VHH binders against TATA-binding protein-associated factor 172 (BTAF1). Designs and how they scored, part 4

Target 1, 176 residues: TATA-binding protein-associated factor 172 (BTAF1), of Homo sapiens (Human) (o14981r1278to1453)
Amino acid sequence: AFLNKYKLHGILCDDMGLGKTLQSICILAGDHCHRAQEYARSKLAECMPLPSLVVCPPTLTGHWVDEVGKFCSREYLNPLHYTGPPTERIRLQHQVKRHNLIVASYDVVRNDIDFFRNIKFNYCILDEGHVIKNGKTKLSKAVKQLTANYRIILSGTPIQNNVLELWSLFDFLMPG
Short names: E, the ipSAE of ESMFold2; O, the ipSAE of OpenDDE; V2, 0.75 times the mean of E and O plus 0.25 times the DockQ between their complexes.

## First folded at step 1 (VHH)

Design e14 (framework vhh_gefurulimab; at its last look DockQ between E and O 0.12; V2 from the best seeds 0.00; counts 0 for: pae E 16.2 > 2, placed apart)
Fold by OpenDDE, look of step 2:
Structure e14 (fold): chain B 176 residues (1-176), chain A 127 residues (1-127)
Amino acid sequence: as target 1 above (176 residues)
Amino acid sequence: EVQLVESGGGLVKPGGSLRLSCAASGFTFSSYAAAWFRQAPGKEREFVSAIYSGGSTTYADSVKGRFTISRDNAKNSLYLQMNSLRAEDTAVYYCAASEPIQAELKPFQTEGGYDYWGQGTLVTVSS
């Protein structure tokens, strides 16, 4: 993928919601396949595949999982729908290592940040990522604790109200 | 019980062709992933080709353009068409199948990606 090749992070602002999702799926699938091949070839720990994370509104988590299933074989992307009550999520935490894609809502990620912050992700995609434009919220602070090689924000609202909101987004994309 | 049985191996001259077959019982190749591996004398087993549940395929660089993996769901069989054979293709060829476990990520270009294995069929390329 373009962003991976050039070690870039970015904000994808497209009016086509489905287009952004599909594009993201393609990026994820391509990169995970590449990493898998490199690891198979080299057997180097540094090339070991890492899972990716999609964070989105709760109404879209199922949609993401379904769309991934439609456009990508499980051999490339094997999504885990990380949802449900706390007891269920504890069970799912034990399954995360078997998946290369986790899909979770913002609220779930916020609530389980102690779990997610300990995972090194390949990609971290924030769908409707404008929700973290306010850097002072608990949600924004939680999401910014995530560790990933690449970070992508998907949003249909490219215009930010002020510099602070823009900064909050960039702070996620380029921490430090 | 799952059983994989390879056939089609034999002696062939360089530049020749062979078609390997793998018949499965107790398992369907279309379920998840199937592959061919090979082991040359004195060498480690290496990945040759794989076909996934969706029908996509992958090949080792050494066989790209020469080998073709395919499957027949009706016959529950896996095939490897080998063209333009070279001396270095001499090996025991193994059929492998991955049990469909949807909740697991598998490295399908490695032996660890597969759960079932055949006994192998010998391919000898020699003038």
Scores: ipSAE 0.006, ipTM 0.265, lowest interface PAE 11.6, mean pLDDT 86
Fold by ESMFold2, look of step 2:
Structure e14 (fold): chain B 176 residues (1-176), chain A 127 residues (1-127)
Amino acid sequence: as target 1 above (176 residues)
Amino acid sequence: EVQLVESGGGLVKPGGSLRLSCAASGFTFSSYAAAWFRQAPGKEREFVSAIYSGGSTTYADSVKGRFTISRDNAKNSLYLQMNSLRAEDTAVYYCAASEPIQAELKPFQTEGGYDYWGQGTLVTVSS
């Protein structure tokens, strides 16, 4: 996509939700393959393969994992469904090294932000990202602590014309 | 000490079949990711197939539909069933296994993603 090619951030809006999910999967798989090939040739640290993160509502984490499996072989994207009670999530934290994609809900990321903030991601995708429209919430503050090369917000509806909502979204897209 | 020992290599005609085995000692395959790699004469080692915890499998494009990876927990062994063999399948085939958790995030189709290796078994496909 144009945004990845020029290292830009953006918001993807698609009233047909499966379309933006597929577009995101294509972006993740393509960039991961390219970075892995370049790292094998160069051994440069800046080309090292990095995991990506999808943050979505809790009812959609399974859907994301299923859609990745439908559209992409595991040799290109190997998702970790990061879910469950705290003891299960601690076990999953030890498995993160074997996966190049983590799929987690907003509340889980907020609760485990100390774990997630110490990972540098390639892509950080917020599905239904209007949830951070209020920049003062603990959830919005947690999500803005994530570190990623590229940041994408997916939305199924146009973003409301509200100056505080727009500032919160742009603050995520352009951190600092 | 962890050891992997391959067997079942040999000479086979094009279109033939061969089954490779890898016996593990010092660990239980059910807890590890396991894979087959191969190295053709004069070439770099390349990924063939992997099997992960829970039974998910991955194959290189060049072998999909012809090769099948499997695991037998009772015998603590990994297998590669190779059908419809071609001359380009000629290589030394290596068994590999990955420690859970301690590895850095690595591409799962590269040799850097695996901690333990066998010495290899030669497969020659020639008429």
Scores: ipSAE 0.000, ipTM 0.112, lowest interface PAE 16.2, mean pLDDT 72
Fold by ESMFold2-Fast, scan of step 1:
Structure e14 (fold): chain B 176 residues (1-176), chain A 127 residues (1-127)
Amino acid sequence: as target 1 above (176 residues)
Amino acid sequence: EVQLVESGGGLVKPGGSLRLSCAASGFTFSSYAAAWFRQAPGKEREFVSAIYSGGSTTYADSVKGRFTISRDNAKNSLYLQMNSLRAEDTAVYYCAASEPIQAELKPFQTEGGYDYWGQGTLVTVSS
């Protein structure tokens, strides 16, 4: 099963009145930056940069990509909108190595699990994660095959406040 | 130019054996993951076997115990030893290679995971 966990950065995002999507973006951006800096300094394999995965309902995939692009520069988070018919998704698989964040729907991840389960993710975020509460479904079995350092299940709808608050928090988490 | 050239295909009787070879040129093969895929006439391309640069292997359920994938990095070559061949193994066999990905836990089992492809070699299993 996945665990519900939030780092201190996630707590700060919630205190600032940011919604779940923006809280997740803050966590991803901050941790990806920190991990990259640690790897440059130590050169330890366990600190190597890793991509993250967001799995959400199909109606929300565009929203995630848009929010990342709106509030985060591509040098910190470069999202891949992993969507479309099977032929397009095969083409997108070639692009995965150029991105540090992949956003995909539950059905797409389940259908392409043979691709996704071969990648180690830093974060795996399940938006509207109640869809996998029944452990015997094909969907639940598929997402449990994913390998990640940190797993997060989001249960609420995103609530968005002030863009300046988000920018100030981002500056705190990722100075420079 | 990056090239993958397959060889070793041919006609073989059921229960027979064949060894396929793939010669890589134009890149540092030793750092790449490599795989064999096959395609029967009128069907989609199907995963057969893959090998990571570190030597870890994976096989499709239909070929486990019968096929063995191996590599020789000094010769920039990939091999597929096919034993106990069946009529259902009849297909064009393709060699594929994937640029290194540090986050990769094991070789990809999908077409989209591979960057370079050979032109294929025909294997026919018939009496």
Scores: ipSAE 0.203, ipTM 0.618, lowest interface PAE 4.5, mean pLDDT 79
ESMFold2 (binder alone), look of step 2: mean pLDDT 80; pTM 0.815
ESMFold2-Fast, scan of step 4: ipSAE 0.000; ipTM 0.121

Design e15 (framework vhh_7z1x_3)
Fold by ESMFold2-Fast, scan of step 1:
Structure e15 (fold): chain B 176 residues (1-176), chain A 126 residues (1-126)
Amino acid sequence: as target 1 above (176 residues)
Amino acid sequence: QVQLVETGGGLVQPGGSLRLSCTASGFTFSDYAMNWVRQAPGKGLEWLSGISGSGGSTSYADSVKGRFTISRDNAKNTLYLQMNSLQPDDTAVYFCARESPLTGELRPYQDAFDYWGQGTQVTVSS
């Protein structure tokens, strides 16, 4: 929806991790569908379909792929499980254009940042995003290089009201 | 110093099973993705399987999907490869390899791994 253009940036926290994951899938599916319809109608370059990225801990990448498959037809969201050793990931890079959602771990995105930073994403979702609250880490610096129309941080853990930590999160949500 | 030592290789009949182990030392094992790679006689290296540092994500080459299972025990600093339904074409030296910390660059296959074990021989024959 139009209102989502002004409200989707932010930090989503939930007592149940499943709740925020399902909400994110609904937002992704709905917005990808809307964007595709707008492009079909207008043919404007600014409305061209873009992939989205989910970055999460490695233990959760399979969960994200499975949940997308359960609750969303591949017609709306076709997830690529971007995982494995470097040789497998190079193979998967050639498949990215066939998918509109990429799910990858933080370490994989950091390691392959030269690949990911060259892609314009519609959404970039950081699950367990408290891992980037320290802006000095190589991980935090890597994910801040990502380009997206919308940025979302999901966290099941309360984020401390530390000024430096909040500034790191702010810098990701509203990059300079 | 970083060390990787493979054990569990040997002679097995077609259709049999083996479990390979790789014991790691000299680094924080749980921080690194680990891989199994083999080299058959007269052939190049073939990547078989990988596992994330936490063990939460695994991947397999099409040639071994459904037959081989990779796992790890971070408390014991040990990587495993359970091999079932072994075929003569599985005859090779099997290496465990630590995944190189990439800096966002594409790397040649051999340079994708920064430390290798010495290998363990698996022979599948009657």
Scores: ipSAE 0.000, ipTM 0.095, lowest interface PAE 21.1, mean pLDDT 74

Design e16 (framework vhh_7yz9_2)
Fold by ESMFold2-Fast, scan of step 1:
Structure e16 (fold): chain B 176 residues (1-176), chain A 128 residues (1-128)
Amino acid sequence: as target 1 above (176 residues)
Amino acid sequence: QWQLVESGGGLVQAGGSLRLSCTASGFTFSNYAMGWYRQTAGNEREWVAFISSGGSTTYADSVKGRFTISRDNAKNTVYLQMNSLKPEDTAVYYCARGVPSSLKVDLYEYQKEGYDYWGQGTPVTVSS
């Protein structure tokens, strides 16, 4: 029932031939809006707003932030571009609570995993998620420590039926 | 410009079989999920079957066990094999291209509805 309105919203985005980034933005904006409305109505702790996380290659972090700003008002999605040297990232950690979307690269999330694993996210989106097909890497082990209500993997490359690769992707989607 | 060309529809008696084909052009077929929808007069399009780029399939309960979706990437074609046809299967059948981002397991409920392009449709009439 909670997802029914946003399933219809997702269909609308898909019907328009939108790419993966814009489809994801539609899902995030819709679900964050719905969760906020439910909390305002019910005041239940279980409905309290939660931030979402987008993890992508470093060359794409600016693209995600720009697309969010172009297609979505800050009152629905307020992205934090979590980037820069360690000293700057420590400063950004203090600002996380003022944002409902965090956009970060894979390497930055891996390096700062002790910070990210302590946050419960609503959505965790892995863009170009084929990078975690090898479940033995430090990167794959780090992102599997993330906690989210919903997990999404986006990929620009075909997902092969290699059992170990599929298992690594599957393990992220359904951890445990 | 993308194109989906459907064929194989027609008139068939109850209990009979038909095989629908949909040939794609203008995009890398093997990278996309494909599906079939149907529409009867006065009703919205109803999802029928789905096949991922990797070949995993799912079906609407109304056709499960009777219909089989398959694909041939060398021919850029998706098929719907329809067996044990019933008069209530009478509809216009549409081939649809799934959005690449909708191929993910945790987006499975959006995949049935997450299609960004449809073919022209092919009519199927099942007589009693």
Scores: ipSAE 0.000, ipTM 0.119, lowest interface PAE 14.6, mean pLDDT 72

Design e17 (framework vhh_gefurulimab)
Fold by ESMFold2-Fast, scan of step 1:
Structure e17 (fold): chain B 176 residues (1-176), chain A 129 residues (1-129)
Amino acid sequence: as target 1 above (176 residues)
Amino acid sequence: EVQLVESGGGLVKPGGSLRLSCAASGFTFSSYAAAWFRQAPGKEREFVSAITSGGSTTYADSVKGRFTISRDNAKNSLYLQMNSLRAEDTAVYYCAAGTVPESITATLREWQKEAYDYWGQGTLVTVSS
């Protein structure tokens, strides 16, 4: 119930006394489980399990992978640390289908956007999402090309003083 | 002319110690937060440690208990004392300075390279036998 409120709002705040990363992991694990159960029950293509994407600063990608590994078994969330030089990332692209969560930095997603835009995600989470508040940047344009059922922005910094910044965040949360 | 100049890098054996220094010039260093980042070849630049203008410190989990960050505002200098060095600590170490808001939520920005306005050229630390 309380976690459903955060999903609906699309912007997670540290309101429960849990860190934003742990809150996001709980949402991802719960929703992946629910979607799998609905598919087993209905056999509808519309309910088929989809991978999720976490986009974060490069210093935080290892932290996300580590936290997922500590709090979730691989049966629920199996994270792929999408990182390294271009030659390694091409190799990792072939592994994506074996994982239900991809963790990547903003710059890596921007550089490989032609790969990422071809994947339908269940969740797309932007950690420290204020980095896209300027809608004119190459980064903001790249992440807005991503396709996901649900979009979440995590931020420790208020983003409310500029209408253009709010519109950039809104365009990510509600594309079209 | 704003400058940050690192020094103290070098070759050290595993288990050894090394002290890095960063000299700031061209701005009022005491008003800025300062940090150390590092980057190994083929890897992304990672956060090591930060110190606010008020003296509060933050450390990456990988260095907590082994590294100590400190500042000397009278000398416009930032330091990193590195103890119990491991092969995994081998990297180019960068000094950074920036304005960090005083709110508790601003602490999250200390992990982000985008929070820092000024950067040094880097100093190489190699931990090898």
Scores: ipSAE 0.000, ipTM 0.085, lowest interface PAE 18.6, mean pLDDT 73

Design e18 (framework vhh_7ocj_1)
Fold by ESMFold2-Fast, scan of step 1:
Structure e18 (fold): chain B 176 residues (1-176), chain A 127 residues (1-127)
Amino acid sequence: as target 1 above (176 residues)
Amino acid sequence: QVQLVESGGGLVQAGGSLRLSCAASGFTFSSYAMGWYRQAPGKQRELVAAIDSGGSTRYGDFVKGRFTISRGNAKNTVYLQMNSLSVEDTAVYYCAAVPEHLTATLRPHQEEGVDYWGQGTQVTVSS
């Protein structure tokens, strides 16, 4: 086993840090570029480019899409704002294949989990991820069904020291 | 500018063979999956074959065993070898460049997920 900086399973939690979204965008863009280069060289399935998913509160989905467009070229990250009523989301499901980053709210991912669970993601980022600290909720169970190489939890709120709550976070970060 | 230029189409007798070629430029060919779609008049466009950058292939049900997709990364070209052609194979054949991560999720009758399309080349199989 080795420590590998490109194999990030972790919690990015700093007191009122201004750069968590930007840092996440840089990680996503850099890794997507690196994976594409490595796959072109190695031809190995484990290096194949994969889309990434950002799950956040509904009020933040537009913010994530705007920040990606502001700091990253579409050649590196092409975000899809996955939102709206069920009929619109079915239309957006047909667009997912044209994007390498999907941004969706927690409730939308939970409601459409049968769609999302069929996609292998490179990164799965949970913004304000303290919302899954209760492992018994439908939301926590839904997001834990997601398949990703790397999982990141972002939180600006201090995580309470509770063994069961920490274990719920660990279940997401270490699937299986 | 991205270009996909197909060649090799034409008229062929039933039971014959054709080899289609698609020359790609304007993007990093070795980082893309490549595919062939076809569309007959009045019918939906359907996936014929796809090949990822590592050489793994996927075929539509009605061409498996008769058609072979291959690629030459040094020449930025993808090929479709079509054997045992039948009248039902008559269609316009389109070259397609597909993001690698979508190759396994491509469905026979879905066009979404393709980044770049060629102009198409006509294949006509006579009885």
Scores: ipSAE 0.000, ipTM 0.091, lowest interface PAE 20.2, mean pLDDT 72

Design f01 (framework vhh_gefurulimab)
Fold by ESMFold2-Fast, scan of step 1:
Structure f01 (fold): chain B 176 residues (1-176), chain A 124 residues (1-124)
Amino acid sequence: as target 1 above (176 residues)
Amino acid sequence: EVQLVESGGGLVKPGGSLRLSCAASGFTFSSYAAAWFRQAPGKEREFVSAIYSGGSTTYADSVKGRFTISRDNAKNSLYLQMNSLRAEDTAVYYCAADLWYEGSPYDESAYDYWGQGTLVTVSS
């Protein structure tokens, strides 16, 4: 239904790990569109469009932005590459309202947690999320301050036969 | 400062109904995933049901169709409506909340905060 409506292709079984990123993009685009349509119809505050956040290792932030641009029109997902030195990131904070997807590294989110914790997200995706499995680390304490309707963790394994990965994907597919 | 307090437990006959409540304090409940677990005497603690911050739910096979998990974010409360109760549902029921979805909702270790438990006894 969402994937077919926007001609998006979700691949649950991609051994190279590319399928996880594409599947996430398809679900984000579909849900953002559905949420926007529900808000236009109902005008309820609970349905108001919200941005989503992708937190990933710094080497993967550019990959996420590129994949979104390659497979999804800006009218569905308009990504902000939240990166750079502190002075540039403060400037980017003023642009957040013009974007419905923010892509940032774990360290940047941790360093700027005072900014990110004030935003209500629709989805918060943690790529390579095994980095926060220990709840006592500074990183895991920071990301746990984030507020989102849906929170998922993507595993670092390229095979989608792990219960944790499948559970995260199923949470996206369930109506809120 | 984060606390979860269960209430609503008691003695009920087979086929009866009971509603458990869990009051959360010291944090923004609407941002958390929450779950119910139970432990019968002499057995390990087992998963009953979970509800994510977005409202999606999951249930253990043994309670599907009989129990309903729900939340009221305005009241910082989690509920478990238990219908068609059976003797094997007798257990101490625990409310649990996770600051973040870090693992399987079936895994006790995924939850950072726990209540003290409320006893449910189903007996004729």
Scores: ipSAE 0.000, ipTM 0.134, lowest interface PAE 15.9, mean pLDDT 73

Design f02 (framework vhh_7z1x_3)
Fold by ESMFold2-Fast, scan of step 1:
Structure f02 (fold): chain B 176 residues (1-176), chain A 124 residues (1-124)
Amino acid sequence: as target 1 above (176 residues)
Amino acid sequence: QVQLVETGGGLVQPGGSLRLSCTASGFTFSSYWMNWVRQAPGKGLEWLSGISGSGGSTSYADSVKGRFTISRDNAKNTLYLQMNSLQPDDTAVYFCARDHPYEDFGSLDYFDYWGQGTQVTVSS
């Protein structure tokens, strides 16, 4: 429902009964295209293309990369599978600027938060984002340090009417 | 394919008892914490109770502590909720839910699979 709140130019996915992952990919691809066109027209710094970030459980990172590759041309979304041991991830950090989408697990983002907090993202998508409903965890504190123009939480699990959990989710969606 | 199927719901009078069962398949049942969650009409989800894979540790919400007992039979891949001293405000759909696997670090705050739910109605 909230994934279609701001329909971007060129997105046609809402009529197809698509799942959350595919709807998210369509939003990301459409916004990338729109921002690139605006920057080409205006040359304004605020219209400059920005990368997006998908944070998901470790078992789902490969799935996100595969789905992006299946449904979207590299011309629109070029995903970086940000994974592996610390030495490999340091190598991948040098490649981040060649990609406009970064897919990483919650643990990896938490561990490398000093790297991720210095990047301005266009979209930050938390898959299975009910993970951060406890605002006191190191994970919740880490992901709330991320800077993005748009924040999206995807969850297959119903969210409980728990004041602290809802506050943690709202704090991520509406920081400040 | 992970499946959770709840049974044992029904109509019961105030002060009565019911035992819910949840049959699990498609995973190593004894390796996971299991939980009971309910949703009353027009209200959000309420976590009720959790039990460790071995059954050695249990936790309860204050609203059901002393009235409900969670247990499991790992040989039968079955989770139970014994509900005693039922009151009209216990009327809800009851779900069983699986915690994250031990190997899924950093995602311990969510339940990854849920059953379809079983209706419990407490009325005279």
Scores: ipSAE 0.000, ipTM 0.084, lowest interface PAE 19.5, mean pLDDT 74

Design f03 (framework vhh_7yz9_2)
Fold by ESMFold2-Fast, scan of step 1:
Structure f03 (fold): chain B 176 residues (1-176), chain A 122 residues (1-122)
Amino acid sequence: as target 1 above (176 residues)
Amino acid sequence: QWQLVESGGGLVQAGGSLRLSCTASGFTFSYYAMGWYRQTAGNEREWVAFITSGGDTTYADSVKGRFTISRDNAKNTVYLQMNSLKPEDTAVYYCAAEFRGYDWSESLYDYWGQGTPVTVSS
């Protein structure tokens, strides 16, 4: 599709009343399907499917996994619930490559940033992304190390017109 | 990070033989089907040979009878034995790991090597 010609970054809002989570699942499933079809047709390395990452508050990681399973077949999106104590997370790291979607909390991504920064993602979605509006936090610095073709911030909290807060969000969406 | 490291390419005379190797790390090799693909300048990658996790093999018509794919799960390595090489076999050869599980939880993405050049002189 022509959408792959353009780099997609942005702050996604509930424009359709579908909910931001469901809208994100539709975007992920559609684009992953498209990349897989292009790769099957061309076999070109540049079309090779890439995993996506959802970073959200700890209480929402199970919700994301459940919503993906409810609305999307695992043949299109196969989510990994990346959670648990360090020993379990090391075990899950060996399974990451069998999944095309990783769902993890902000703290877990920060703690395991050495692992996550070595993966190129197709999409990186920050749920409740207002948590990175302060560019000085360890969390903000960690998530900005992530590499992705497309970056999306979902926010349920109004973002004030504050130059420093907008600059921090801008750095994540358009690093450079 | 996953890795596929290819070796064994080079220059060979028509009628000669080469054995390509591809060693995998960073994933459970035995779960993956392994394939060899090749690409010539200006063309899309062409499938050459495929071996399932269970050891069943299939070949493209252009190489059938001349090439043999095999695997050693203990060494995380897949091989392509190329015999009776022809100038038209000149290409960059790529190793690929493809998850061919029948479970709904299977991964949809493939891993690729960096490619190893093979030149067959006439």
Scores: ipSAE 0.000, ipTM 0.078, lowest interface PAE 20.5, mean pLDDT 73

Design f04 (framework vhh_7ocj_1)
Fold by ESMFold2-Fast, scan of step 1:
Structure f04 (fold): chain B 176 residues (1-176), chain A 123 residues (1-123)
Amino acid sequence: as target 1 above (176 residues)
Amino acid sequence: QVQLVESGGGLVQAGGSLRLSCAASGFTFSSYAMGWYRQAPGKQRELVAAIWSGGSTRYGDFVKGRFTISRGNAKNTVYLQMNSLSVEDTAVYYCAADEPLYYGTDYESYDYWGQGTQVTVSS
């Protein structure tokens, strides 16, 4: 459904038998190009380029930045590795506008949620999204405050059948 | 129509204090990030302080510990409390508002700017 808009980009990644991370990178890159072209034609504020956000476990943030660098030129996706102690992250907040992709850990997004909820994202991707399956956690509540046009949950492990856990995931995917 | 109107500038002696205000209209103030910048003659415009919708703040190294930024969402106003002023703080101070949207890689592209208010610190 929501990927039908970018079917050609999605099909290419899928045909190669690529993992979910690389498939997500292809979708992000394709959308950046399409949105930029529409803004160039229309000049409408609603078509203005928007950054995307990848939220993942802290051990995976460097991996995402590296994978983007391997498979996508900075002309299409220019990732910011939003990491480090609080004082360094405050400095990185100035650089956010210079990047169209922000990669941050769950704990960092939770701690800096007042900053992140100020930003309208195009895509918000939750890697290892089973970490928010418990809707009662501070983490789940923080992440649900994010504003994005499209939301994607990735998981490398099966999500157990539990109605409250599925409800938390659906609440993130379909807010309102 | 969006407007940012600064007030509170003026002449003050070194060691004194001053409070700047910026009244905003024409947009949903509570969702915007607000900032203060300054520019002295012959120098580049530099960040003084910024405050995001949730209250997170950031300060330029030269004002850390002396200046405090705050916002009053009910009054659509952002404030800059300037303490322990020095001659080096003399500049035109500009209010800026940033919509929570990305404009490519140009981070200096703030959505809206005020006309500026002069702050002069005498020795």
Scores: ipSAE 0.000, ipTM 0.121, lowest interface PAE 15.5, mean pLDDT 74

